VH-VL binders against Protein FAM180B (FAM180B). Designs and how they scored, part 6

Target 1, 160 residues: Protein FAM180B (FAM180B), of Homo sapiens (Human) (q6p0a1)
Amino acid sequence: TQPHAGQPMDSTSVGGGLQEPEAPEVMFELLWAGLELDVMGQLHIQDEELASTHPGRRLRLLLQHHVPSDLEGTEQWLQQLQDLRKGPPLSTWDFEHLLLTGLSCVYRLHAASEAEERGRWAQVFALLAQETLWDLCKGFCPQDRPPSLGSWASILDPFP

## First folded at step 21 (VH-VL)

Design x4 (from w3 with heavy chain S100T)
Fold by OpenDDE, last read:
Structure x4 (fold): chain C 160 residues (1-160), chain A 121 residues (1-121), chain B 110 residues (1-110)
Amino acid sequence: as target 1 above (160 residues)
Amino acid sequence: QVQLVESGGGVVQPGRSLRLSCAASGFTFSKYAMYWVRQAPGKGLEWVAVIWYDGSNKYYADSVQGRFTISRDNSKNTLYLQMNSLRTEDTAVYYCARHTYPSDTYAFDIWGQGTLVTVSS
Amino acid sequence: QSALTQPASVSGSPGQSITISCTGTSSDIGKRKYVSWYQQHPGKAPKLMIYDVSNRPSGVSNRFSGSKSGNTASLTISGLQSEDEADYYCQSYTGRNTYVFGGGTKLTVL
């Protein structure tokens, strides 16, 4: 039974409307203005006026279609990131996706009413942070010693 | 037909416990967040509790926090409300309500007929 | 959270148009478009009549319409009929998966 190699999500299928962030400062303002989780686990821009702007609409599409809405999807994305670990630095789009996924974990950690669920999101968040560090370290750090956030993060790695 | 049917209501003394059930039919129960809403006799509607579609998150009104527990069994298409330490103020018709789907709409589109809980000495 | 403010009662004659107001704050009605209206007949469960300020669910009469201005939402019932006699509740999303209801308005058809 050949392991189905997850087809690399062709970055090209990001339909023409998900243009690269025009202004990082605008994205920051959108994120700073606040997001909210709905009862379906979807993230929304809290301010409707901001959400109606071109950058707001882009972010909305990312949050709805690209940022995982559950733990399983987040773990799958994490696995993909780990598979990309030995490759070149992430594209701007993939890096943005990683950051937004990390941010989504923060909201989910805060929203989690059950300790077990909170623990799972904390674990995934820590692993995403590690992947972020790994990507940022590409070209600067020895390949034989992956940057580790500490023993606590390694013990929690579901994907050794 | 899409339907919600509450059960488990009755008359209980203060300090006692009661468990309500809501049986869902005619839709994919596991895709919807579910709410409990109550209405005291001759009064308005009050939100009580919410549970996410997968049961991962639960939230409660301050009035019932620490006393009530919302849960669901998606394999049985059933929503539950465990009510402990009941008070006279908890006397109400309890409705289970389905949250709209997809999540870009925020309303309760399906309601049960309700079950009456009376807390009296 | 304090209930949204509704008039206790409104009345109208058959064929007339009536409006029920629902006043909240900048933290609820004024903040988001997620205002809903419910009709409740005596001894019955609430029925969703309007969602997202002005949208009607399938099967709801076009005599029911909704609007919002500032912190006040309004339900208008045109061509009033005897079957419209009921209690009406507004609802607003308050964030974090929570909602607030109005105190309810009793509509009497004269």
Scores: ipSAE 0.437, ipTM 0.809, lowest interface PAE 1.3, mean pLDDT 88
Fold by ESMFold2, last read:
Structure x4 (fold): chain C 160 residues (1-160), chain A 121 residues (1-121), chain B 110 residues (1-110)
Amino acid sequence: as target 1 above (160 residues)
Amino acid sequence: QVQLVESGGGVVQPGRSLRLSCAASGFTFSKYAMYWVRQAPGKGLEWVAVIWYDGSNKYYADSVQGRFTISRDNSKNTLYLQMNSLRTEDTAVYYCARHTYPSDTYAFDIWGQGTLVTVSS
Amino acid sequence: QSALTQPASVSGSPGQSITISCTGTSSDIGKRKYVSWYQQHPGKAPKLMIYDVSNRPSGVSNRFSGSKSGNTASLTISGLQSEDEADYYCQSYTGRNTYVFGGGTKLTVL
């Protein structure tokens, strides 16, 4: 981001140095309309201006390193989550990874042009949502009785 | 060694159809988006079509929309271009090309040597 | 689809530097990094020389460099050699799953 000519650009908010302010409105823009699924199945931040912000750079790191690009990779990671079901709640980092993978499934579900592909992504999304609910419920619910997704899971099925 | 080999070019009359193939080797074909790019004799490069890594999405240049169909068979590592209702202006060398990694570069790093399609009476 | 504008030809002597321009719109070039350059010798397939405005693929000489200013991207070839004589194309991604090439520039080494 380039500063404007003739205007003061320095604003000391903390005496010893500058840190960029939080930009929650940028995070909202990124989550609602700022992402695009690319031709190789990776989520990318569409606008390089948004990508250069602190929230954008953080999100790009997570997307580049942790979100699977295809169905097989997503299913393999889902299996690892299921192996952890009996353990303690996921770390903040692993939980964010779970949420971003679920988000990527939604984008891939809506980007799919074939009904069979939509059905496969919908199934994986439903299972990831179930693991999310299970992890949120740890400490409140019995570990071998995960929350049910119920009939709303049929919204994800292209042939209800 | 990464290779792309086109086939199926030839001489055909206007209004007829041809199907081009592109055989891929030396890389995991199913992880890459694939392209067709053409070049009329003595002219520049023109993008024709793209197909996503899994075949789920396909996009075309306006000049071929509704006449050409891109497809892929990931089990056979093969890309296809079905060209219907051919016109004399479709005469070109047709290249298949692979999307560059990382995926957000939107460039073509591996090209075949091309196959010539000639549309003439 | 829009076309990117390139000069039809450029020339230079061995050892000189030359620059090929590629002008588009803000959506094609100005606000985005998705500019690439291809070299094509007669009878051969194109070869990727520059991607993302300024990055070189492995195996491309550091004599080739790319830059962007406003809506214009540039390919610079330093230390010009006879094997650099070829056609050069710029290419962009429009952000709608659509790709456009420039008309090409014929480089002649004198």
Scores: ipSAE 0.237, ipTM 0.661, lowest interface PAE 3.3, mean pLDDT 81
Fold by ESMFold2, fold request of step 22:
Structure x4 (fold): chain C 160 residues (1-160), chain A 121 residues (1-121), chain B 110 residues (1-110)
Amino acid sequence: as target 1 above (160 residues)
Amino acid sequence: QVQLVESGGGVVQPGRSLRLSCAASGFTFSKYAMYWVRQAPGKGLEWVAVIWYDGSNKYYADSVQGRFTISRDNSKNTLYLQMNSLRTEDTAVYYCARHTYPSDTYAFDIWGQGTLVTVSS
Amino acid sequence: QSALTQPASVSGSPGQSITISCTGTSSDIGKRKYVSWYQQHPGKAPKLMIYDVSNRPSGVSNRFSGSKSGNTASLTISGLQSEDEADYYCQSYTGRNTYVFGGGTKLTVL
């Protein structure tokens, strides 16, 4: 339990895996560079130099292996997030995953060429946004209920 | 053995329709984006259409937009091209092609032998 | 959209090296790695020879190499052999799910 002196900075620095989120500032810088969907359903960083950096490679691995790339996988992940509603606030890892999954839905919604597919992505995005609000609300919601997104969600999917 | 086999080509009159099929074998079809590429007799290659791995997104060359529809049936390992309102300039050999792995490589690594579509009166 | 520009023909003697050029824009060649080369013998389907500017698929001879400079990609065939006589096409991905081919180059082995 007691900290020790001895190469802690270098070991801590190189010990970061996929379970250890990047600082929010690094994440926003990568997202500012822009993402692009490819034809096999993978998001990637448009700037090839940034994609080759260590933070860029971490984001690529998260997007390819942990963030779902299709509706069925996203719906399964959404169910897992809903099962976590009753627990403590999400870890920074799970919250990062939730936000990246939501971002992925936005890109897939914009890329979809069929109206039915756009409607399904919009519905899933609205539910992920609801989960985000529930998690942020856990510490202060007076009635222990999440905020409603009903009217906002209808704008994305007028004919469910 | 990885293989793509096109079928459904033939001679048709202008204004008519034709459906091409491409049977895939030897790989997990549902993980790959698929393409149609055509080649008019004595001419170069022209990209026609792409369909994403799950069929969710489809994109077309301007020359065929609104007339051609690409589709796939992942349970049958089959790619399709529905060609409506055919014109004489659509006369070509039509190739089915597979997207290269990994996904951020935008090349066509497996091609069928092609099927000839001739549009004439 | 715009086609990539290739010479109509090139020729060489057995054992020589030849280079085929492919010129486009910054959005289809200059700023992207997505340049590929295909070989097509008469009556046959195209075969992928080079992808991502310079990478060679398994089973393609090391006599084939690719490079780019600015908005021009190049395919080089060293140690030219009679079997190399074919049509060669460059291809790029220009973004927005759009693909473009060059007009093709006929290689004649003398």
Scores: ipSAE 0.169, ipTM 0.610, lowest interface PAE 3.8, mean pLDDT 82
Fold by OpenDDE, fold request of step 22:
Structure x4 (fold): chain C 160 residues (1-160), chain A 121 residues (1-121), chain B 110 residues (1-110)
Amino acid sequence: as target 1 above (160 residues)
Amino acid sequence: QVQLVESGGGVVQPGRSLRLSCAASGFTFSKYAMYWVRQAPGKGLEWVAVIWYDGSNKYYADSVQGRFTISRDNSKNTLYLQMNSLRTEDTAVYYCARHTYPSDTYAFDIWGQGTLVTVSS
Amino acid sequence: QSALTQPASVSGSPGQSITISCTGTSSDIGKRKYVSWYQQHPGKAPKLMIYDVSNRPSGVSNRFSGSKSGNTASLTISGLQSEDEADYYCQSYTGRNTYVFGGGTKLTVL
């Protein structure tokens, strides 16, 4: 009796449900209910009932597979965003990804027990926030110059 | 074989310090969050401290907050617990425990045999 | 954090089924699926018997089963054997990478 090799979960079926963003109100409700970091640095929805809903499952998948779980991955995403800065506005999906990554940074910043780690997350968060402003400013701001987050943001090295 | 081995326990006076070690073997230590759990004689289990797989985050029980420090050296596959300002109520068998992997399961799947810490005058 | 509530002791005869309850609150057992059970023999380290309410680790007998309803988790041991005599602890995840244990239940096999 050959051990049934667990069929690789067809990665293709997980992809289709992630492309259409949920209504902003629904996402807000899910996020407002609270997230938590596990011991592996993964974000989870605190309320299991909410997490089991269709929107909750979508958010879970985003948090697991698309939102970086470490500083290096976050910095890589930040670099990609910076490379896209001069291009057209981000897609709805990319913008959502940016926002969720920023939120992730806040949780990680708060969870960080070491001052150095906390500082690194704070820097990345500030830079992601700046990228958010850049994107929002595209087509709306004179000369495409976004608002400044302050002098402290301009002196931060993009990669600590 | 997956194994955790605690050491460093002993008898100390109140106010003194002690450092516990936990040597890990048989698994990739750097992939796992680690916990200290203690058990006072004839009492139940109490979690003491946690450290993330990369050492980036640490949490403590209120009972030991500000007195104990959890740390790890992944290059040595070793977990540590620095215990300062020890109290009589800290008397317990101290276990190191591995958190389950992947992170969507929340339990301690591997335990050491424990090391006894006795705080007495 | 207040310990989860367990009966201090339970007893059963060989071959019987017994159930150990573990009662928490809406902030622990009632909130999440992360309830675990440990068996501890005298002078030994705890052993994981159940995780995530009802899952068994490899090598754990199918005589052990777990369930949850509301704020109460339960460990059932069917076909009780002499080797099952031990202390049993429930555990619940409380958030922020912290856990709470039950007070423990001594199981005696008569």
Scores: ipSAE 0.427, ipTM 0.803, lowest interface PAE 1.3, mean pLDDT 88

Design x6 (from w3 with light chain Y99W)
Fold by ESMFold2, look of step 21:
Structure x6 (fold): chain C 160 residues (1-160), chain A 121 residues (1-121), chain B 110 residues (1-110)
Amino acid sequence: as target 1 above (160 residues)
Amino acid sequence: QVQLVESGGGVVQPGRSLRLSCAASGFTFSKYAMYWVRQAPGKGLEWVAVIWYDGSNKYYADSVQGRFTISRDNSKNTLYLQMNSLRTEDTAVYYCARHSYPSDTYAFDIWGQGTLVTVSS
Amino acid sequence: QSALTQPASVSGSPGQSITISCTGTSSDIGKRKYVSWYQQHPGKAPKLMIYDVSNRPSGVSNRFSGSKSGNTASLTISGLQSEDEADYYCQSYTGRNTWVFGGGTKLTVL
């Protein structure tokens, strides 16, 4: 055959691509173009041109397979994050996953029309935000006094 | 066999209320968003309302906003449309329809037979 | 409220190919794949013929094809037959929590 050892593209390595987070500039462009929550509870990229790019396809796969699409799945993921509080900071992949899960909670909070459901999503979002703050401060904060959201937490109180 | 069957249509006077039902069978109803679409006699199709798979969110056409309420009972595989303050321009055949798969196609792959609502003075 | 424009009617002879247009905006058609086509015979419910611009559901004849260019989607029916005489509607999701249909096109087979 005529294969070259230096060929830049090989679809066989695509499976490892999901473990390699995109550069922040590329991720910002995808998020700036916007996501939307569809009527079946799935986040997807609004702009089909952007969605069909290699970074867009990566984000779509991450949203479909690694970001929970319902409250139960999100609560299970949150529990796993809480179990990892004593460990090292999250990998870039896991931190990206955490941020995208928090983003999906914001979309579902906005979409929820009933107070009980809105309260449940708001609570989960607040806890994910606390896990984010905890992970960002690992190595700087006392481990027996995790960081508090403070005044930001009062925004999530359904009875102000 | 996948099927949708509407019921509850009839003749009513303007200002009255009517409730439509749509019975679903042959698929997992709770996984699908559902729609109401109407067609006035001799006219085209008009989207009326959507309800999300779990009933959490509802959206309406401007023409019915504030007067119609879509709802669902996933334990009974049934979709509803409560129509209040009916007007003569609401006269139409009302179809229920199922959101297609995959969810980002936004097409309606299964339709009921329709139920006629006539609003006349 | 409909934003999609279709011709009111189209006609063709048996065996011909005909095309029905559906013109919208960039957000309705140009930038999105959310275009579907429905066939409706008199007194019957609509039937999905094309989704995602060009895909056919199982059981739909390959005489039906869809495409788009810019802000215009097209439904093409080849080998026109008498049972194709019906009303045809395009439909899209506008991205503003609204689903919209075209005004419909009556196809007459001569």
Scores: ipSAE 0.157, ipTM 0.627, lowest interface PAE 4.3, mean pLDDT 81
Fold by ESMFold2, last read:
Structure x6 (fold): chain C 160 residues (1-160), chain A 121 residues (1-121), chain B 110 residues (1-110)
Amino acid sequence: as target 1 above (160 residues)
Amino acid sequence: QVQLVESGGGVVQPGRSLRLSCAASGFTFSKYAMYWVRQAPGKGLEWVAVIWYDGSNKYYADSVQGRFTISRDNSKNTLYLQMNSLRTEDTAVYYCARHSYPSDTYAFDIWGQGTLVTVSS
Amino acid sequence: QSALTQPASVSGSPGQSITISCTGTSSDIGKRKYVSWYQQHPGKAPKLMIYDVSNRPSGVSNRFSGSKSGNTASLTISGLQSEDEADYYCQSYTGRNTWVFGGGTKLTVL
């Protein structure tokens, strides 16, 4: 039996859902307050007052459940982005996810003590940055290649 | 079910070294940050050291910085404390402890029973 | 390393309610939720009773409650029982990868 279909989802039933991005100025305030990587590898908002707000709780959930917390998960997301390179620009949700994943990589890169691990995080970050630039250029750039990151070659070589 | 068991304590002269071990069981050790906390006889609790879940970062109380080294072997579910240049003020029961869940509570939800280190002339 | 201030001792009769205070700074207690309380019986390891100022782990009696006001956290034990006789420590995380304990409070049940 084919289920009944066709009624649009009632947006009033999705109070505070993760698919609804915050206004840019709210996101800036949260990120300006600072994040920290805890001893178990999870990112959280340093200021507990801001973390307890509705936008703060949304960011906490995104960082804990939707932004990869390890290298394997980040590499899987990177592969998905590379598979989407020829498609339309990312949705606002997917673009926010990409930016937060890149931010997560920076914190993990700074936390890593061993050169090999630091190099792996730096390499993934550089590739995520390239995918970000590619997505911003979709339909307008003259080349079928992401814009250059300049002299970031040492980031792409984890063992200089 | 979840437990931590310390070993390696004993009596030692000042200036000598000891290595403590903490065997973990009943949980996924590699997902948790681990701690050493000590308690001098008749005194209160003092945090000594922390090691991150993957061993990537280590931090120490000022009183032991440069003399103690925390480490872990996630394949053996074991936490270590290498104590060098021991002093009489290091005499204490040493506990290993597990970081609480959720990770942003920064509490110690599981403790071992401790191992006594006595540093005396 | 900064210390948290607790009274050295407190006493109460069975059935009474008692409160143990823990005073720190804004960075230790005031602006952060990372306040925990531990119970320690003689010769035993500490046991977590309260985390995040006021939350109880599973298996901890609802007679134990926590709160804070300004730079002071409080542990309240209602319906005092003889097995509550122990040392109690508060603990905070200072935000610079440093954990601090209070000096401890000996609870005597009369």
Scores: ipSAE 0.228, ipTM 0.664, lowest interface PAE 4.0, mean pLDDT 83
Fold by ESMFold2, fold request of step 22:
Structure x6 (fold): chain C 160 residues (1-160), chain A 121 residues (1-121), chain B 110 residues (1-110)
Amino acid sequence: as target 1 above (160 residues)
Amino acid sequence: QVQLVESGGGVVQPGRSLRLSCAASGFTFSKYAMYWVRQAPGKGLEWVAVIWYDGSNKYYADSVQGRFTISRDNSKNTLYLQMNSLRTEDTAVYYCARHSYPSDTYAFDIWGQGTLVTVSS
Amino acid sequence: QSALTQPASVSGSPGQSITISCTGTSSDIGKRKYVSWYQQHPGKAPKLMIYDVSNRPSGVSNRFSGSKSGNTASLTISGLQSEDEADYYCQSYTGRNTWVFGGGTKLTVL
C-alpha cells in the first residue's frame, strides 16, 4: 500500500502482516483495578487511566451493550442460554458474554444489601455457572449426565 | 419541567423518628437513582443516602448507618427517608436529588428546594 | 467532616476571573473523572455547574470552567458578575458508593 509522503516505512510494517495479540495481563489489570456497579446497573472501570486505554474501552463497550443491567435482563439471557443447551458450543463472543454476565452477578451478590436479593442473585449465578459447565462439556460428556455444581447456591444464601 | 419537592420536615425531640417524602415529576422516576443530601444551618453539604433506580440497593453515610432508611415507590414517583433515633447533629435542611446523566458521572443534576428538620430538646 | 479541602472564601472584582481549588486524594480526584461543582445562593438549593471535571450541563454559562491537575480540581469563573456571588462546593464519588463534598467556598463579588 502507498505510504504518506515523508513517512518512513518502519520494520514492523515492512516485516509483513504480523498482528500483535492483545496482552491478557491488561484485561486482568482492568479486573483487578476494580469494576464498580453504578447506580443505574452498569459495570464500569474505576481507574480513569485504564478505562481510556484500548482494552479498557473494549471492556466498557462489552459491559454496556452485552451484559444485562438488572435481574430481569439477566434472567432473560439465562433463558436464551438454556434454549441453546442442545446446540453447538457457544461462540467465543457468546461465551465471553456468559462469563462477563457471571462476573456481574458476583459483584451484585457481594454488594447486595438485603438477604432476599442476595438469594436471587446467587440462584442466577449458580444457573449461569451450570450453563458454563454444560457448554464446556459439549462433545465430551454423556448427553444424559451433564455436569452439576450441586446445591452450592444454598451456601451463598442459606435458609435462616 | 423536571421537579423534586420534599416534605415532612419539622421540629422533633432527640430519640424520636421522622419520615421525609420527595415527590418527583417531569421525568421517568423509575429510571433514575435518587439521593438525600443534607446541610446543617450555616454549614456545608453532606451526602446521606442513595437508592438505586429499581430500589435494589441502598447505601448510607457512616453518620446515619443503622438509623436512617431510604426507600422509593416507583408507582407513586416518591422517594422516602425514614429517620429513627434522631440526634441534634441531624438538624439540617434535607434535599432530595437525582442522579446525573450519563450514569457514570456520579453527580446530582436536579435538586429539590429542601425541607428543614430540627432536632432539639 | 469533608475529605475535600476548599478555601473558605475568595473574592474578585466584576469582569475579572477567579479560581476555586478543591484538593483531595488520588482516589477522590487524581485517578477519577467524578468531580462536580455546585453553586448555591443563600436560601436556595444547589445547582450543578460542572460534572466530570470540566463538562457543563446545558444552560450553564461558558464563563464557568473546570479542570484538574494531580489531586486538585479547580473551578474558574471568568467575567465575574454580581449574581456569581454564592457558595461553591466541589464533590467527588470516592468509590464504594460514597459521595463526599468539599467544605464550601464563599465567593464575594466586590
Scores: ipSAE 0.102, ipTM 0.604, lowest interface PAE 4.9, mean pLDDT 80
Fold by ESMFold2, fold request of step 22:
Structure x6 (fold): chain C 160 residues (1-160), chain A 121 residues (1-121), chain B 110 residues (1-110)
Amino acid sequence: as target 1 above (160 residues)
Amino acid sequence: QVQLVESGGGVVQPGRSLRLSCAASGFTFSKYAMYWVRQAPGKGLEWVAVIWYDGSNKYYADSVQGRFTISRDNSKNTLYLQMNSLRTEDTAVYYCARHSYPSDTYAFDIWGQGTLVTVSS
Amino acid sequence: QSALTQPASVSGSPGQSITISCTGTSSDIGKRKYVSWYQQHPGKAPKLMIYDVSNRPSGVSNRFSGSKSGNTASLTISGLQSEDEADYYCQSYTGRNTWVFGGGTKLTVL
């Protein structure tokens, strides 16, 4: 019943919990190994040995449970980011989530078979890129002029 | 109530064709990969085919490759198996099955009751 | 490329524990978490009993447990009951868009 400061915790017992982002170097190594969409449209690390490591299992759970796997969920997350545009910079965890969502859009854009679906994924990716640039320059960007993205969607559009 | 119901089984002579259907209800069909699994009378289970949640990819057991085609119509919540050039060894009960969740379990959590296909002279 | 090997039959008396083995290779069983077990009563569809080597779906009795050692997965049924009499199949995913079943084990409750 008596409140008091908790005992120090040893945070080194696991390779980073789900709520604790991995170091950028570890995340880059995992993503460099490559991802693949599976039968259910979920992203997995292609290298199964690497996927079974503690950092690999964390990435798998994040991709499976927190990063949206369909267009509707991705659009909902995008709207939430846009609502937070004028707030403080995203937490490291939310920024990792934003980047992984953007990466997911690229894989789904390339996997999409219909031009309409590819176009929708490309549009959402461009908007996520805008939110990323906006967050990176918070505190330094003029209020009336976000970072310029120009025709980013056309750069990433594989249209023939 | 999650349910899979197969239909289209019957007796057919070797070399002929038959199309099976599997009607799905009680879940979002378009989010799940689907399977055909067969069982010859008195024998074990054999995986036949898989189709991705969106129909984009299809894979087959070696025993049916080039003769069977799996397909789906997500607007009708229906899975199909087109069986061509039927052989007597294709005689079996054919089950449709749903991929389990999460997707990295690679198990079949919902099965239909099966439809019997008999290929005989 | 490799079939999963199960004994053709196993028997036990009510109340006993029995174990059904499923042996494959390193690529089928040893390195994989994708091992599942199914129960099938005569004339009925298979029912998923164990997935991911040792996990039970909702509604499956805790008398059923799974484990793996080396290239062999095992299904253990404790406290045998007459309704446990059925065929049991193991299944794996080989990682090349291929699903394989064991040949099945007929469990007889004496």
Scores: ipSAE 0.202, ipTM 0.631, lowest interface PAE 3.5, mean pLDDT 82

